VHH binders against Dermatopontin (DPT). Designs and how they scored, part 6

Target 1, 183 residues: Dermatopontin (DPT), of Sus scrofa (Pig) (p45846)
Amino acid sequence: QYGDYGYPYQQYHDYSDDGWVNLNRQGFSYQCPHGQVVVAVRSIFNKKEGSDRQWNYACMPTPQSLGEPSECWWEEINRAGMEWYQTCSNNGLVAGFQSRYFESVLDREWQFYCCRYSKRCPYSCWMTTEYPGHYGEEMDMISYNYDYYMRGATTTFSAVERDRQWKFIMCRMTDYDCEFANV

## First folded at step 21 (VHH)

Design bb1 (from z3 with H32Y D57S)
Fold by OpenDDE, last read:
Structure bb1 (fold): chain B 183 residues (1-183), chain A 123 residues (1-123)
Amino acid sequence: as target 1 above (183 residues)
Amino acid sequence: QLQLVESGGGLVQPGGSLRLSCAASGFTFSSYAMAWVRQPHGKGLEYIATISGSGGSTYYSDSVKGRFTISRDNAKNTLYLQMNSLKPEDTAMYYCAKRYEIFGHTIDYFDRKGQGTQVTVSS
C-alpha cells in the first residue's frame, strides 16, 4: 500500500530526452524490476520524426500482501494502425512494455509485460481519461491512487493525426486468493 | 522482497519518550529517502518526518517539530524516530515508508496492513 503525499511538493516535469526509453522511430523493451509494476507513463510527440513518441515509465513495488510474482510473460502483440483493448491474462498486472515503430503506418505496435501474483483477483476496475488529452500533446499519467494497479489499456488511433490515445485500465486486487482464473 | 519492519512502540505516559526503529531490507537503503507516517485510530494518515538517503536533510511536520528526531544508520539499514515529550495526540499506529521520486512526484511506499508499531500515550 502506498501513502498519500506526505509533504507539499512542487511538481517537477523533466522533459529532457535523457530519461526516455526510446528514440523516435526506435523500438524498445521496458520491464520493471522484479516485484514491481508500472505506475506512471510519460510521453512526448514529435511530428517531424515520423509522428512518433518517446516514452518513459515508472515502477513501484507491489505491497507485501500480494507476495512475490508467481509468473511473468509477454502478452500478444497489438498491431500498429489498429485500435485495441487488452488486459493482462490470468489477472496479471502490467509490469512492462514492448514497442516497435512501423514507418508504413507511422504508428507503433505494443505488447504488455504481465506479472501474476498468486491467485489474486481484480475488482473495482475503471478506465482513466484519455492520454494524451488531445492528439499531438504530451501525456503524463500517474496513478495517484496506489491501491489500484494497471491491468491493461484501450487505445484509439487517428490516421489523420497519426497519433494514439490511451485509456488505462486500473483495478484493485484482492489480498487473498480467489477461485476464478481471469476477470 | 522489499521489507520494512517497525518496532519500539508501546504504552507511555504523557511527557515520556520512545524510540522507534524500522529495519529495512530488499533494497539499497542508503539510496532512498525514508519517512515516518502515522495513523490515529479512525483518522487519516499523517506524515510526520522525512530524511534523505544520506541523512543530511530532515523535515518535520509542525505537529512533531522540536519533539521528534528522525535519523538513520545506513550501515545497519535501520531508520529511527526518537520521540520526546509525547502527547496523547501522538497515539497512533506508526509506519516507516520508503520514498520514491516519480516524474517529479514524491511517493511513499509502506504497508498499512502490515504490523506497524502502535504508540499509545495515556495517563
Scores: ipSAE 0.281, ipTM 0.610, lowest interface PAE 1.5, mean pLDDT 88
Fold by ESMFold2, last read:
Structure bb1 (fold): chain B 183 residues (1-183), chain A 123 residues (1-123)
Amino acid sequence: as target 1 above (183 residues)
Amino acid sequence: QLQLVESGGGLVQPGGSLRLSCAASGFTFSSYAMAWVRQPHGKGLEYIATISGSGGSTYYSDSVKGRFTISRDNAKNTLYLQMNSLKPEDTAMYYCAKRYEIFGHTIDYFDRKGQGTQVTVSS
């Protein structure tokens, strides 16, 4: 689809494994810069080093026609030890992640950082395949279609493997203010 | 704020020429590869040409190779597409895109619902 022609940019940090936002079992808080949303999620699993994952994220500006975010917030916590499904409330788009590890349940709690874009509404939503495809594998979710935005995720886990599989919820956004109620 | 503004489209006869421009602002233009993407009415997107940040490397799809030339002027923060020997199948909305390299993958930034610039090749 894409030709890979281009002069290498001077920054390598965004593509390095040493750019992980957390150590194993370490809590972290990641926010995109203002006006940007998460477009990529990368993760590696370390079974011998805590049976946990290190994470990294990448962001891109929203298109000009979507405008500027009108408000941003941390969504309610998805508690450790639960399988869950959550989207950003109030038609928000995911612009960050926050997580803490709890040894009492050998699992992490999760929160999304969500940003609303005026009165725009999601549509044509779909879920990605499982990430990772098999427990313990590297995770590399990329939103190649720039007109789809991450709205949230669902996740399940294996207590035996001490790992989770994720499906991300991806939607288009209207280019007009919708008349349906805000929540 | 990042901004890409396309211009130079219009109605042209088969065999004619047009030159598209893309004015870029809100980022260090010379640091990023750029692309031209088109969407024919009712069809999917086609990525037709790319150029490196310095301008030293280019790529063209088979559908336009030999007829179109991508170029850039880093002093003016402007991307160009010279379109020669135009055919009816070149009729499309044209967008310029900023190419991001993220985790070893490319993602092109452009506004699919923006104005773009329309090229219509009709006799």
Scores: ipSAE 0.536, ipTM 0.775, lowest interface PAE 1.6, mean pLDDT 86
Fold by OpenDDE, fold request of step 22:
Structure bb1 (fold): chain B 183 residues (1-183), chain A 123 residues (1-123)
Amino acid sequence: as target 1 above (183 residues)
Amino acid sequence: QLQLVESGGGLVQPGGSLRLSCAASGFTFSSYAMAWVRQPHGKGLEYIATISGSGGSTYYSDSVKGRFTISRDNAKNTLYLQMNSLKPEDTAMYYCAKRYEIFGHTIDYFDRKGQGTQVTVSS
């Protein structure tokens, strides 16, 4: 199961020396190269620019033991203003992000780009600490253990600060195909 | 696709020597620094040697300095680790790693599950 969101293609541009994928108040679509998954997320908050964030991502190749992605898709949209918890369906791994800014709520909607690798199963999942540590702060999440993959995230939204905190869901993946309920 | 394939490991007696190789493919080899890391059974990863893309700069951990030599042949897309005066403490799974710089942080890519070469030093 996956959603078909018709985001128009946008050429990638660096909006700063830090390689931001977006300008404040602007939507973006970021996808890892084929066979890569997201391993790092950086963001900076700007109160004056609609209480919005600029985002940057880093990808790395999946290990040979995981094989090639068998399918990639866009997940269902997580609406602006709402707190949500989402992992890639069908044991997929996060390989990109789409987002659109909504002035009415000073927040963004989010959509994961997910890639499944055969019928590998997640295990030993955990959630990261809060990113950013406090609303309004910069965030810098980097996965240093490549045995773990980003499966999704949960996020809270402050109506006062008009910002989000994130926890990323990290899981190990089997090196063999297995039966799983949502596979 | 990016691929790193280690070889050359084996069983040796203390004081012996081994030469590890890492065949790289799927990227411009000479453009990236490379490293050797090892993981003893039941222990964490240890980064033991690094070499710049050109091969002009090398770094060694204190644990292997003077005994191990990291080198590379960019024409062959191959990374090497010459290990001399081996000790039982050198027993570990050895991996070659492609070095990345992400958001100002150094990160090494290697496949801990399906790759590596076992080095066992025992009398």
Scores: ipSAE 0.309, ipTM 0.637, lowest interface PAE 1.3, mean pLDDT 89
Fold by ESMFold2, fold request of step 22:
Structure bb1 (fold): chain B 183 residues (1-183), chain A 123 residues (1-123)
Amino acid sequence: as target 1 above (183 residues)
Amino acid sequence: QLQLVESGGGLVQPGGSLRLSCAASGFTFSSYAMAWVRQPHGKGLEYIATISGSGGSTYYSDSVKGRFTISRDNAKNTLYLQMNSLKPEDTAMYYCAKRYEIFGHTIDYFDRKGQGTQVTVSS
């Protein structure tokens, strides 16, 4: 789907006993159950097992007042080897991730799974600290006191460490109908 | 879809009593700890009482300890808050919350933008 030299995507029937969605250098595609969004991202780095990360995610239902998702899609690819910034288009919330590893660049490309919630608009946005805090460390990002929703992320890439630090973009959503141009 | 519906609020005199209810659906109610939270007008959230999934363990904030009693009926999927000796300081919007365990951390689910149930204590 993304090139001949990447590891293919793999869909798991069950998560591993370790709770990870992928093996090192394995492609993966993770979607929250219907009506849920990502509230946690966990990852470990394995230098000896391919200089790559295993990932896991957790989801929670959106509040009743936010309603059901009306549309979901995979957002534009963020290419391997680049620093990038992306939010879900069309006021979407992050409800999944997919990724493939490319040996030619020793890095991963990334996509968000995004879901729109009726005519709600994001506001009061902020960016988390770096995850991990230092390259190679375990990553454990949790959205406590569920007032904010993940809208996307920005990353920086280290060719020396063969790793990325992430900052997640977190926003509140309006409790009234809102057109994109009217925020 | 997960749903929590609060009821039983109202206007009451100081020293009075109210019983709040929270009807839960869309999940295995008995498997999760539940909480009551309140938000006084213009102020932050206060977590006031928590009950284990079985109902065997409870916790109360100092502000309500001895006056409020949290309980649950797992056969009816209903959480309760008995509020006695009510004070003007108890005036707030009340919400029930479901506790999630995510990667060894606790995250509380409730609809901050929902209706809740308003308790007003005034003479």
Scores: ipSAE 0.550, ipTM 0.769, lowest interface PAE 1.5, mean pLDDT 86
Fold by OpenDDE, look of step 21:
Structure bb1 (fold): chain B 183 residues (1-183), chain A 123 residues (1-123)
Amino acid sequence: as target 1 above (183 residues)
Amino acid sequence: QLQLVESGGGLVQPGGSLRLSCAASGFTFSSYAMAWVRQPHGKGLEYIATISGSGGSTYYSDSVKGRFTISRDNAKNTLYLQMNSLKPEDTAMYYCAKRYEIFGHTIDYFDRKGQGTQVTVSS
């Protein structure tokens, strides 16, 4: 694990005032600053407030080896109530999230904001464990290894629990331009 | 864009000294803790030292404590590592890193594709 340098660190979780990007039942649009990508996702579930979640994100700059983003765009919408799998097209990296809440299904639709860095290609991709570990729980996904970038995610929706579990797709990126197909 | 450029490495005899520098740009330097890490050839990254944004607090690994001194000049956006009493086991590629706090977690960032600065201690 290249991201673990053995530094001492202290962990704490304070969800009371974590700079949530949304209120329950409300839509939101979050974008990283230019040249940054999403490296962490935090969320808490509220059953009383429409079985909805508040979300928070953290971004970090990409290394200079990737250069500046060539273009950024919003991906296609992933519908509420549905399970889905999506990665950024054109080998893009996730640099934001957009979501709208739907009362009829007590769920949210989602869009990725993606940024492409020249013609860099993903490799050594893997999926994280499920977040949250169980429906209704708070989730805290942090990418400690900055060599890996979020390319997308897959989610499952429980019609019973009215909540989602997430797996994030993490990939390394080449330090050279390639002509490989999208991964 | 965030940039960290290390310099000051070289060949030195055991017991010698070197002073490394790290020029930082693309972020508010004084607002972030910084660190030095090193990677011996064929080995993983090793924590060396960290310094708070203001420079008021410093921490060292046991392997370099008493020999190395981390400092910073926030006016110059520069991080330093004074290395004294160098040993052959100090031979490595040295990198500076920007430290982040994300949701209460510490994350170190440095461009692994950057050059770093090579320190070689040999008689």
Scores: ipSAE 0.296, ipTM 0.646, lowest interface PAE 1.3, mean pLDDT 88
Fold by OpenDDE, last read:
Structure bb1 (fold): chain B 183 residues (1-183), chain A 123 residues (1-123)
Amino acid sequence: as target 1 above (183 residues)
Amino acid sequence: QLQLVESGGGLVQPGGSLRLSCAASGFTFSSYAMAWVRQPHGKGLEYIATISGSGGSTYYSDSVKGRFTISRDNAKNTLYLQMNSLKPEDTAMYYCAKRYEIFGHTIDYFDRKGQGTQVTVSS
């Protein structure tokens, strides 16, 4: 089990500017309301501000058929400057993000907030296209298929462009409890 | 928790009428646009009607325009679909959906694995 990482930076919400959850070079912690999961991610890149990104998220309630979340936790940290692949353990769904900016690498570390729904199992998983499509561009990922849930992501980092591309891992969830704790 | 409960479906003959209801709870009903969607057995989802939060604006698909009327009672947290001149092609499971506007895009919340309300039009 991973411990909670306390970020020293207070989350900033600028609703007048598309409701960004962070300022450039600042850490943030975002969690969906109880019973909701992340369904959309928006971000803009700023080269002058440390080649950093501002982030915004949207959550939606899970279907009633999925039930209530049984437990939630923070996953292991994905380090800045590194490419990584991570899905929520214990068949969890992504319900939040934590991030801290590192000036030394001009990149961010990332941590998923995950929620488990009973003993449901993922299946029919796929990866989205790259977000952003090109380094330095704005990204706008929205899940339009409500049958799929975000389980995690794989990312690549360019040391030249000082930016990170994301592929989100999307899965369906069983409508019954399965015997596998971590698929 | 957010709940959408559909009712009013049934078996009717062609040319008949039905009135569907959707009881909403767990959110501020009047603050959100709502929609009706349907899914024939073995086929994909079809969005057939939408209504704004205030009820001042409505939209219909060509397949139901002139026959169906979407309405809402915000005091009762209820969405309605009046269906007239029903056809066999209207046979489907009907769901109500809560509309979201996210980053300039419209998405819908509904539980297709929920009970919905079955409408069957047959002679």
Scores: ipSAE 0.290, ipTM 0.627, lowest interface PAE 1.4, mean pLDDT 89

